# Ledger of designs, part 35: VHH binders against Bark storage protein B (BSP)

Target 1, 288 residues: Bark storage protein B (BSP), of Populus deltoides (Eastern poplar) (Eastern cottonwood) (q09117)
Amino acid sequence: AHLRLGLVFTSDNNERALQDSGLYSPDSEDSSVDIAGRRFHSGTLNGSSIVYVKTGSHSVNMATTLQILLARFSIHGVIYFGNAGSLDKKTMVPGDVSVPQAVAFTGVCNWKKFRSEKGKLVFGDFNYPENGENLLGTVEYEKIKMFSPSEAPKEVFWLPITKSWYNAATEALKDMKLRKCYSDECLPGEPKVVFGSKSSTSDFYVRNKAYGDFLNDNFDAKTADTTSASVALTSLSNEKLFVVFQGVSNVAGETSSNSRVSYLASYNAFLAATKFINSIPTPRLACE
Below, E stands for the ipSAE of ESMFold2; O stands for the ipSAE of OpenDDE; V2 stands for 0.75 times the mean of E and O plus 0.25 times the DockQ between their complexes.

## First folded at step 14 (VHH; framework vhh_7aqx_2)

Design z05 (from y08 with S53D A98R; at its last look DockQ between E and O 0.01; V2 from the best seeds 0.00; counts 0 for: pae E 18.2 > 2, placed apart)
Fold by ESMFold2, look of step 14:
Structure z05 (fold): chain B 288 residues (1-288), chain A 125 residues (1-125)
Amino acid sequence: as target 1 above (288 residues)
Amino acid sequence: QVQLQESGGGLVQAGGSLRLSCTTSGFTFSDYAMGWFRQAPGEEREFVGAISDWGGRTDYADSVKGRFTISRDNAKNTFYLQMNSLKTEDTAVYYCARNPRYGYLTVNPQEFDYWGQGTQVTVSS
């Protein structure tokens, strides 16, 4: 059996970036199939054989769609691209692309009994004008249980990106030039690819500066999204290679960027994903 | 299964330096924040310092701040305490310990789940 690369993303903006590139060519005029309401497209991306799908937002939609992709198609590995918020503007700003080395669910929490000594996010530390006791108390972040065919279920927090693919991405993208302008609007500086970060995934958007700072300070998370850890968990559970490309669209606690900057973030993540895809061996070619 | 082993302790003159190592096995070291504690005879175990799982955030007790430096090498599953400008008050058994929750620093010894056997540091006048 011949294997393809799976390209997954959540949003219309992500799909528009792929479509606007002109780099995708369907295998035939009717090379898509609908499964569980999602449309899976078989074709090539600048010469590399892929199946792509727009999954819908957040981790449940991603996990559901990705499991269908892996069960119904012959997939060698999974490439995700999408938008994320920066938790550290000194490291990453809108337009940059993050290639994390690990991702984690940070929205899986135990809301502890008031005055519990076991919590980590203590809401009273963020009171104004002074820190102090707060009746919301504290939350404890939890590991999740990961199931896979080759080993017993285990408790995990950090989900590592596939090491060989992370290393390949580092080489393929190290001198990459990203898109700076869309229409008459340009980023204030040169967008860049940032390697080696850790990323936070939760089912809520992190727009609050205090919480963003907490995530950065306590987890060394540089970006936050709603999807990446779901890609990691599902891929690891199916023992598939995977890699994540995040286009930075905003900074937690700052005014949101306009739609042109958000689209540039999507496009730059797409460019990074495409260059990576074209840099690795074609999985359909037979070698002796 | 989870093992923590301190090394590098010994006798040193006041003003001198020592480097302690904590070698670990039986768990994914890079997932865990780690801490150093110490206990002098007749005293309670006290916090010395801690380091995040990725190494970029550290916290120190006021009594050692500026003199002690914590670092880690995730590739070697090893966590270090560099102790400079040692004082006789630093004489204690030093313990390394694992924070089971992965992602934050704590000063509370009750929140650590595994401990090394300890290594003696003796600072003489």
Scores: ipSAE 0.000, ipTM 0.195, lowest interface PAE 18.2, mean pLDDT 88
Fold by OpenDDE, look of step 14:
Structure z05 (fold): chain B 288 residues (1-288), chain A 125 residues (1-125)
Amino acid sequence: as target 1 above (288 residues)
Amino acid sequence: QVQLQESGGGLVQAGGSLRLSCTTSGFTFSDYAMGWFRQAPGEEREFVGAISDWGGRTDYADSVKGRFTISRDNAKNTFYLQMNSLKTEDTAVYYCARNPRYGYLTVNPQEFDYWGQGTQVTVSS
């Protein structure tokens, strides 16, 4: 038997994209397994063996679900596709797909006492109409402890996407044509795949322009979501290869895109993920 | 430049079979859904069928459903129309076309952006 790839995503719309494509075929009528309230589906995606699971939003749901996937199924690598917000509309707009090179938990912070040590995020710098002091004080971003079987635990901020897979994705998706229209709704421009970005993950939605800009300016983060860093951390902790595809659904600080645009972003991310999946060979497992 | 070229047309007796091919160039074939249309003399161009970018989905006109099959070979930048149990009313010029949209396999020819020159299919009684 061939080793399977793990395909993880968060939302019903992501699952809908997978279903609507017609590219997924279950191994059998009973090829799903329920574990801890999650349903794991075994089958093929355009001929490639996969197990996919909808994890739900936010970091804990993703991490818990993905760990189950990795523990209970023979998974060679992890592919994530999902939605994210753009933190820089000059480089990424709704409909685009981002393939970040690294992701970070930007929600891991030390919220400092007012008038104490100065953190990186100073709330008083964002006062309106004039900057000044703010009782919320400052926030310092912290590194996280990363565990792995082969190494001592280490403190890290950025979690890099698997280099080999990132490069493979770059090659496989070069000049990829993304979908511009869904039903009667079309994007104003041609969507594109964007490589080389960094992504912010936190357990809150970034809808604030000022904070979005802050993340962009200080961390060079171009997208924000709730789960990508969990994919990275969990995969790395299990010494599994992984890659992240983010469909850009909205721009931080702007009005939310309509449902069709959001779905279009999901679908484009799915297409990118699928194209990547089909571009990589998976080794055979001799004892399965 | 984008190019689509039909082949495989000809004369066939009713009940017979014919396989059309559409060879493409000038674009990443696997990124696009493709479609077949036909036009009989004095008639409007009508939808025959369509196939998604990786072939996972197909759609057919009711008039050809069960008789015609669309497939594609992305490695060859070619997709096909297998026509079985042909009828005299299937006589038409058959066109292949590129569809840049997704989410559904549309029957609307206006949504297709590039067309082939067509190939004649004649079914005799």
Scores: ipSAE 0.017, ipTM 0.386, lowest interface PAE 5.8, mean pLDDT 91
ESMFold2 (binder alone), look of step 14: mean pLDDT 84; pTM 0.861

Design z06 (from y08 with S52N S53D; at its last look DockQ between E and O 0.16; V2 from the best seeds 0.00; counts 0 for: pae E 13.2 > 2, placed apart)
Fold by OpenDDE, look of step 14:
Structure z06 (fold): chain B 288 residues (1-288), chain A 125 residues (1-125)
Amino acid sequence: as target 1 above (288 residues)
Amino acid sequence: QVQLQESGGGLVQAGGSLRLSCTTSGFTFSDYAMGWFRQAPGEEREFVGAINDWGGRTDYADSVKGRFTISRDNAKNTFYLQMNSLKTEDTAVYYCAANPRYGYLTVNPQEFDYWGQGTQVTVSS
């Protein structure tokens, strides 16, 4: 028996990318298992053994689904691909694929009482037209407790992508050509894979430019999504290797891209993930 | 300008072989699935086969399975139809076409954006 890779994503569009590629082959007609309302699919992705599952959006859906995947299937490592928003259009734009080095829960906060201790995010600094006080007060970002089998729980903010896999991805995806056009819709420029960034994860969509800029300026976050940090935390808690591929679908504060561009981003992220998957060996299990 | 040009057609005896080529320009060839269609006189255009963007997946009509093979060379912006064991019923004008969907193969001609002018294949008894 072979150890398999876990492939996780959130949306129907992501699943469509996988399906449209023609690269996935189920092990059999009965190679899917339903658990807790999720369907787990066992097969091969361009020859590599995988189990994939659509988790739905947001951190809890991802975490609970991924934990089931890891508990019920022999998974060697976890690959995530999905969509994210750009927090810095100078660095990455729709159609690009981000491979972040680290991700963080930026929704884990202490929302301070008005006129109490000052947090990092001061709402009054964003008043329009003039800065001043704001009844919303301030928000301080906090670390999360991370559990693992081999060590005591620790407080962490940034969750690093598995170093070995990150490096492998960097090598495997070097000069990778991404898709520029889908049907009659083309990106204005050549899409690219971007390495080394940090990503923000929260249970809300970042559509606000000011907050996007804030995240970029204060945390050096270049992308925002709802699930990447959950992938990281869950994988780390289970001592599993993991990597994250984010197709950039939109820019925070700008009008949402059309469905074709969004799909193109999903597809590009999928391609990147697939190329990576095919670049790494999967160990065999001696005994199950 | 987008161009698709078929070549390699001609007269061949039943049981013979023929290789068609479709040379393309004016679009990113490697991003498109490519397909072959054919149309006999008085008949509707029918699907022959298709190949996805990277060449790892092919589909064929049942009538040509085992006899026809599609391949592509992305470096040359060309894809091919190798026709073996030709039959008289294979006589038709053969068209090459481009599908903008990644990896997606379809038999529906309406999903193909670009078409060649066609090349005549005649199989005699």
Scores: ipSAE 0.014, ipTM 0.374, lowest interface PAE 7.6, mean pLDDT 91
Fold by ESMFold2, look of step 14:
Structure z06 (fold): chain B 288 residues (1-288), chain A 125 residues (1-125)
Amino acid sequence: as target 1 above (288 residues)
Amino acid sequence: QVQLQESGGGLVQAGGSLRLSCTTSGFTFSDYAMGWFRQAPGEEREFVGAINDWGGRTDYADSVKGRFTISRDNAKNTFYLQMNSLKTEDTAVYYCAANPRYGYLTVNPQEFDYWGQGTQVTVSS
C-alpha cells in the first residue's frame, strides 16, 4: 500500500520517449489496468515507483484521466511532461525544457460583439468578412472557479506549481545535460532546462506570432500548450502535489519543427521528469 | 581536473582477444554514462558501444555485436571493453569517453564531453 507517483502525458510521441529510453520496468506482465478506455501502467521508472497513463490530447482528456488516476490509485503527487511552444525565443528554443512556476487557462474568454454586424464571417478567413466589415470581435479573459475539499470555491487565474516540488526540481535539475541529437540530426546549441517561467494553456494551438507576442507581453508567458493548466487545476482541486515539464518543440510564428526535433523535445521533457522523480522519496501510507 | 586514460591496446592475431581499460578521475564516475569509440586511419571516429551510469543498459554498434562486451566497475572508477574474435577491420585507435547526459545512451560523439587520449589496437592476419 505504498503511495506512488503519477506520471501523465497526452500523446503517442510522449509514450514513445518513455518506451525508447528503456528506463521503465513494469511491476509484472499484468501490471496495467484499463479504465474508461485508457491504460494505467504500474511499475518503476529508473527504480522509482510510478503509475503512468497516456491521457489523450487537450485539457478535457487530461482532466478526466487525471481525476481517474487520483481516485483509483494511491498517488502522492503528479508529474506531467509534454510538448509546448516557445513564446520567447530569447528565453528558450526547440529542445529546451521549461519548468514553469505557474500556469493559466488563457482560452477562457467572453467573445464580445463587434461594432458592425453587417458582413458574413468566412471560416478560416475571419479577417475578411463578406459584404461588410463585421470582424470576429474582441475577447475578455475570465477567471475560472476552483473547487476543493478544504476551501470554498474561488475565482483563480494563475495556478501555482507546488512550491516544494518546484524548489526540488530546481535543485535536482541544476546543470542537467539534455539530449542534443537524434540519429544524425543535432540541435544547433546545447539544450537547457529553464526555470521560473509562466505558461499559457488553451484548447487551440498558438501558431500566430502576434497572439504569442500578446501572451508574452501581457502575461509574461514564455510557453503555450493545451494541457498544463488542466493538470494544475485537477491536482490543486484534489490537493495533490504537482509539477510540469514542457519540452519546447517549436516557436510561435516560425515554421514548425520537423518530427525529429519534436521528438527530441518530448524526450528531453521525459528526461527532466525522470530525473526529478528519481530525486524525491516515495512516502509510505500512514495506515500501512 | 578530469582525466580518462585508456590502456590494454597492442598487437593481436586475427581471432584473438584483447581487454581495454579506461581509468577515470576528477568526476563522479557513477553519474556518467561511458562509451567506446574507434578511429581507423583516414576515417571518422566511429561508435563502438556505450553503457549507462549503473551498468544495467548497454548499446553496441552492429559491427561488434556478439564479439565485444562493455562493463564498468564503479568502485574502481574503471570502464572496460572486452574484444573477442578480433578481425583486421577492428584495427583502430580506441577512445573512451564520458557522457554526462542523464538516462540516454548516445552514439553521437558530440554528446560526450570528456575523452581519453586513445590506445592503439592492431589486428594482424
Scores: ipSAE 0.000, ipTM 0.374, lowest interface PAE 13.2, mean pLDDT 88
ESMFold2 (binder alone), look of step 14: mean pLDDT 83; pTM 0.847

Design z07 (from y08 with S52Y; at its last fold request DockQ between E and O 0.86; V2 from the best seeds 0.00; counts 0 for: pae E 11.5 > 2)
Fold by ESMFold2, look of step 14:
Structure z07 (fold): chain B 288 residues (1-288), chain A 125 residues (1-125)
Amino acid sequence: as target 1 above (288 residues)
Amino acid sequence: QVQLQESGGGLVQAGGSLRLSCTTSGFTFSDYAMGWFRQAPGEEREFVGAIYSWGGRTDYADSVKGRFTISRDNAKNTFYLQMNSLKTEDTAVYYCAANPRYGYLTVNPQEFDYWGQGTQVTVSS
C-alpha cells in the first residue's frame, strides 16, 4: 500500500521554513489540491513521501484541516511542527525544540459562579498586592471526552503522543545539531532538543508570567501553544500515529519581539520533524 | 582527529582554471554538508559555495556563479572546487569546512564546526 506521512503546521513562517530548506519536491502529477480554502501538497521531503498543509491558526483550524487530511488522503501518521512559548527557561529557551510526550487542552474550562464551588485557578490568589476575594471567582479545568472507533468514549486530560513514534524521535534526534544563526543574528548558546515534556494548548497566547508559572506549577507544563492538543485529539480519534515538534520562540513573561528568533524556532522545529520523518521506514509505510 | 586538508592551490594566469581538493578523515563524510570559503589579506573570510550532505544541490556566492563548480565524491571522502575563468580578484587563501547541522545549506561560517588549514590561490594578470 502507498501510505504517506501527513505534515501539518499553522503559519506562513512554518511554510517558509519548509520552502527555504529546499528539501521538498512536489509530485510530478497532481501535486496539490485545494479543499476548504487550504492547499494540500503531495510530494517528498528529502526522499520521504508526504502530504503537507498549512492549516491556519489555533485549534479549530488545525482540527478541521487535519480531519480533511485524514479523510481525503491515505495517511499513515501525522507530524506537527510549530512554535511554542517556554514556561520554564531553566529547561528550554528560544531556539530549542521541545518533543513533548503528552499535551492537554488547558482552555477547556468551567468558569465557576462567584462564591459557589472552588476551581483550580483562584483569581483571588493573584490579587496585587494582597490575596483576597475576586469577582472573577475561580476556574476549573475540564477533562474532555475522547471518542475513537476501538473503545468507548472516555474522559481524558493528558493526550499522549504515540509511544513508538516518541521513542523513535528520541533516537533520531538525540545528537542533533540545530540552526544557531539567521541573517547574522545568532542565538547566545547552542540550541538543543528537549524530550519528555508536557505541553499546554489553549486558544489564547500565554504571555503572562504569573499564568505561565501557574501552568508549570499545577500541570508540569513546560511549553504552551495554541495547536498541539488539537493535533493529538484528532490523531487519536482517527487512530493515527502522531508526534509533535515545538520550536521555542519566546519565554512567557519576557519580551519577545525578535522575528529572526521566531523564524529560527520554526526552522529548528522543521529540521527536527524532517530528521524524524527520514528516520522511519521509507519504502511503503505500513498501517498501524 | 577530525582532519580536513586542502590541496591543489597555486599560481595561475587570469582566465585560467584550477581544481582544489579537500580530503577528509575522522568523521562520516556523507553526513556533512561541505563548504568552500576564501580570505584575501586584510579581509574577512567569505563564502564561496557549498554542497548538501545528500543529492547534488549546491549554492554559490554571486561573484563565482557560472565560473566555479562544487562536487563531492563520498567514496573517496573528497570535496572539490573547480575554478574556471579565474580573475585577479579570486586571489585568496581557500578553506574547506564541514557543517554537521542536518538539513540546510548556510553561508554563515559560525555553523561550520571543522575547518581546513587553507591553500593559497594566486591569480596573476
Scores: ipSAE 0.012, ipTM 0.541, lowest interface PAE 8.1, mean pLDDT 89
Fold by OpenDDE, fold request of step 15:
Structure z07 (fold): chain B 288 residues (1-288), chain A 125 residues (1-125)
Amino acid sequence: as target 1 above (288 residues)
Amino acid sequence: QVQLQESGGGLVQAGGSLRLSCTTSGFTFSDYAMGWFRQAPGEEREFVGAIYSWGGRTDYADSVKGRFTISRDNAKNTFYLQMNSLKTEDTAVYYCAANPRYGYLTVNPQEFDYWGQGTQVTVSS
C-alpha cells in the first residue's frame, strides 16, 4: 500500500471541477468519512491515491479540516487548488494558474491607534480626493508564530512552498496548456501557468484596487486568496510537503468575472494539481 | 512539422460500416487528446468524438453514441474512428484533430491546435 496525497480545496465550484473531470474514482461506495461536518473522500485521481476534502472558505476552516486530514489519514503530502484574484493584470489574468513560491498572512496585523506609531498601511494615504489624516489610523503587518515538531517556534512572514515540490511542479507543468473554453464561451487569450509569484492570504477577499495595488507594490504579491497561507502553515506545522495551485478568477478592482470564467479558473487549477500529482512518486507505507 | 492525415473515407451504403484512420507526426502523440469532427455541406463543423491516452477515456456526440467507437494506437501514432450502422445523416467530411490540454476532453474546436485535411464519407440510401 502507498501513502496517499491530500487534496484540499474550499468551494463547491472546486469540487465540481474535480467531479466533472471524470478523473476521480472512489475506492468503494463507502470510501467517504464525515468528520466535523466535512466529508473526506478516499480514492484515486487518475491512478494516484488521494484523499480529498472540501474544507470551506477562509483560513480557519482550511486549517482545522487539513489538520483532521493529516491526523486521521496516512497522508504523504498536501496539494491545494483553489481560486484567487490577480493583483497584477499585467502578469496574471482570469483563467491563468498561479504556482506561488511563497504565501503570507497579510491579514495578521496590528491596527494602530489614531495618531500613534505609523504602520505600513496608512489609511490617510488613501483618502479621496485628497490624502490626509484618517481616524482609522494605520495598520502594521505582523509575523505569525510557526510551530513544528522538530524545532522551536519561530516568527515568520513568508511561508515558502516546499522547494522540492515547487521545482517538480515547474518541470511537470512547463508549457502546460489549460482549458480555454466552457460551453460556448472562451477566454480571450490562451491561459497560462505562472510560476515564481508570491501570494497574499487574508480572511477577506481582496477586490479593492487600491489595496490590491498596495499589496503588489509593498509585498510583491501577485495574487490574493483566503486560504493558501493556511495550507502552508498547517502543512509546515505537521512537517508535510505541500504545493499550491491558484486559478485566477478575477482582477482586483475590476468587475467580477462571470460564473463561467470562475469555473474555468477552478478547473485549470484542478488540472494543474492533477498533472502535478501524476508526476510525483508516492512512497509506500513503512509497515509494508 | 505537425501532420495529421485522415484515411479510410469513401462511399458506403446505409447500415454499413467504415473505419477511419488518422496518422500523426511532428508531436508527442501520447500526450495529446485526439478528436474527430465532421462537416456536412452547408452545416457547421461538429464534434464527433475524442479520446485521451489515460485510461482510454472517450467522449462522443449523442448522435453517434453506440454506433461509433474511437481507439488509439500510440505505437503507430494513429487513432481510429470505427463507424457502424451508418446513416445518410453521417455524410460529411471527417477531420481529425489534436488537443494538447492535459486531462481534458473538449468538444470545442477552438481548443484543438492541429487539424487534418479531412476525408469524405458518403452514406447512400
Scores: ipSAE 0.442, ipTM 0.774, lowest interface PAE 1.3, mean pLDDT 92
ESMFold2 (binder alone), look of step 14: mean pLDDT 80; pTM 0.829
OpenDDE, look of step 14: ipSAE 0.128; ipTM 0.594
ESMFold2, fold request of step 15: ipSAE 0.000, 0.000, 0.000; ipTM 0.410, 0.365, 0.295
ESMFold2 (binder alone), fold request of step 15: mean pLDDT 80, 80, 80; pTM 0.823, 0.827, 0.826
OpenDDE, fold request of step 15: ipSAE 0.393, 0.408; ipTM 0.753, 0.759

Design z08 (from y08 with S53D Q110L; at its last look DockQ between E and O 0.01; V2 from the best seeds 0.00; counts 0 for: pae E 17.4 > 2, placed apart)
Fold by ESMFold2, look of step 14:
Structure z08 (fold): chain B 288 residues (1-288), chain A 125 residues (1-125)
Amino acid sequence: as target 1 above (288 residues)
Amino acid sequence: QVQLQESGGGLVQAGGSLRLSCTTSGFTFSDYAMGWFRQAPGEEREFVGAISDWGGRTDYADSVKGRFTISRDNAKNTFYLQMNSLKTEDTAVYYCAANPRYGYLTVNPLEFDYWGQGTQVTVSS
């Protein structure tokens, strides 16, 4: 019996980054298996033994697939990479990679009574052209319940990245070179890895600047995606180590987004994930 | 065992100042956002202010903005409330609280996992 690392991601662009790298070698020509419509691939990534799977978009697809991975394979820990939007362009811009310390679901909300002042998010503009009160009112964000084998279910908001793996990532990636150019398009500056961020996950893409500013101001969230908190929740519930790598593909509220920058973001997140995977010790059994 | 203990309460004249402290043990203090709440007899517990786990973000109730300042010292596992320009309506039992392990800023007392026993602040005219 041996333990492998699980590498999970959502999209064709993520898979293309893995394939284009030339760093993945399948264990054999028949080294994949289909379970519940998802294809799980066994092989090595630049010499490290992994199982990878493309899960499909958003948190439900990720949680479903990751639970299958953890139940059907011998997995030591989970590495996620994928794209995210920046909520703070002074901190990070397209092409950069975010390695968050914590992620949270920001789509779990209590929509307050009409005219309640208890909610932090106050909807505006819905009442136009009707003059009057803010009929949508306010939203208060709520914790979710996390289940695990070792303790009673508990209410959580921030889902912490595995501390030992976060620390290992900071050491492994601190001087890392990232890809600046794809074909004839280059980023305006040198892409960098940003550590210590907090990240927002919801089922909607955050393209609105005002809502992005709200998330940044009220949660200190630097990035937003649709997936990362589901990786965290599922990994924590199964008591598995995990880490998240986010390639910044856009800035909330800005209109520039194209397939070339999106691919660069995926590729840089992939490079960060691969460097981390190669830096940690080969998984071994704890028992003799 | 998680413990939060408030201190620094007492009797003070209107217009005066007090500094409350909340000492903590039994959890990694630097990973939690912290909040102050207060409760007068017969009233609901009222949000006073909160501070992020790193100390870079704060939020205050409108009734105390500009008069109260929250701070934290992660090296000493201690959370503070500086109260200036006190008014008689500030009279209450003040509670410190810690919310989820990494925490987020919130005014909702149901979001806080750990609570102190409270310290009385009485502002006389």
Scores: ipSAE 0.000, ipTM 0.178, lowest interface PAE 17.4, mean pLDDT 85
Fold by OpenDDE, look of step 14:
Structure z08 (fold): chain B 288 residues (1-288), chain A 125 residues (1-125)
Amino acid sequence: as target 1 above (288 residues)
Amino acid sequence: QVQLQESGGGLVQAGGSLRLSCTTSGFTFSDYAMGWFRQAPGEEREFVGAISDWGGRTDYADSVKGRFTISRDNAKNTFYLQMNSLKTEDTAVYYCAANPRYGYLTVNPLEFDYWGQGTQVTVSS
């Protein structure tokens, strides 16, 4: 039997995109398994064998679900698609799909005492109308310990997407045309796939422009979500290949996009993921 | 240079079958939904059917549903219209068209960017 790819996403809209595409076919009428409250679906996505699961938002839901997926199913690699916010509207806008080269947990921090050691994020620098001191003090971003079977634990900040898959995605999705309209709503411009960016993951939504800009300026992060780094960390810890596709749904600090635009972003991310999945051959297991 | 070329048209008796082909070049075929339209003399161009970028979805006009089938071969940059049980009212010039919204099927000809020159299909009684 061929190895399966794991397809993970967070939301109902993401699942809807998969369903609406008509590209998914279950292996059988009862090709789903419930584990720990999650439903794992086995089938094919346009002929490619996959197991997909909706994980719910935030890092712990993603990590625990993905670990179950990897432990209970024969998975060759992990493909994530989902939604993210843009931290740089000059680089990417709603409807675009980001394929980041690296992701990081930017929510892993040491929140310092007021007037103690200075961290990277100084709240007083953001006072309005004048900068100054702030009782919230400063925040220092920290590395996380990453475990893997073949290496000693190490401290890391950026979690790189699997290089081979990233390159493959770059090639496969070159000049890919994305969907511009949904129902009566159209994007103001042609959506595009954006490569080479870095992404911020935290267990909070980045809706604040100042903080978004801060992430962009200090970490070169162009998108923010709640789960991408969890996908990376979990995949790396299991020595699995992985890639991330982010549909841009909104811009940090701006008014939220309507439901149609948000769905369009989800759909575009799904399409990108699907195109990638179909571009990579999956090895066959000798025995299963 | 974008090109769409229809072939396979001709004269056929009612009840007969034809298979139209649309061969494409100059764009990434697999990134487009493809559609068939037809126009009879004195009539407006009408939607016949469409197929998504990877062929996972198809849509047909009610007038041809059950008789016509659309398929595609992305390796050959070609998609097809199998027409069975042809009727005299199927007589028209058939056009192939490409839609960049490859995951979205639409009946609106305005959403198709590229068009072929058309091929004549004549169904005699």
Scores: ipSAE 0.010, ipTM 0.341, lowest interface PAE 8.0, mean pLDDT 91
ESMFold2 (binder alone), look of step 14: mean pLDDT 83; pTM 0.844

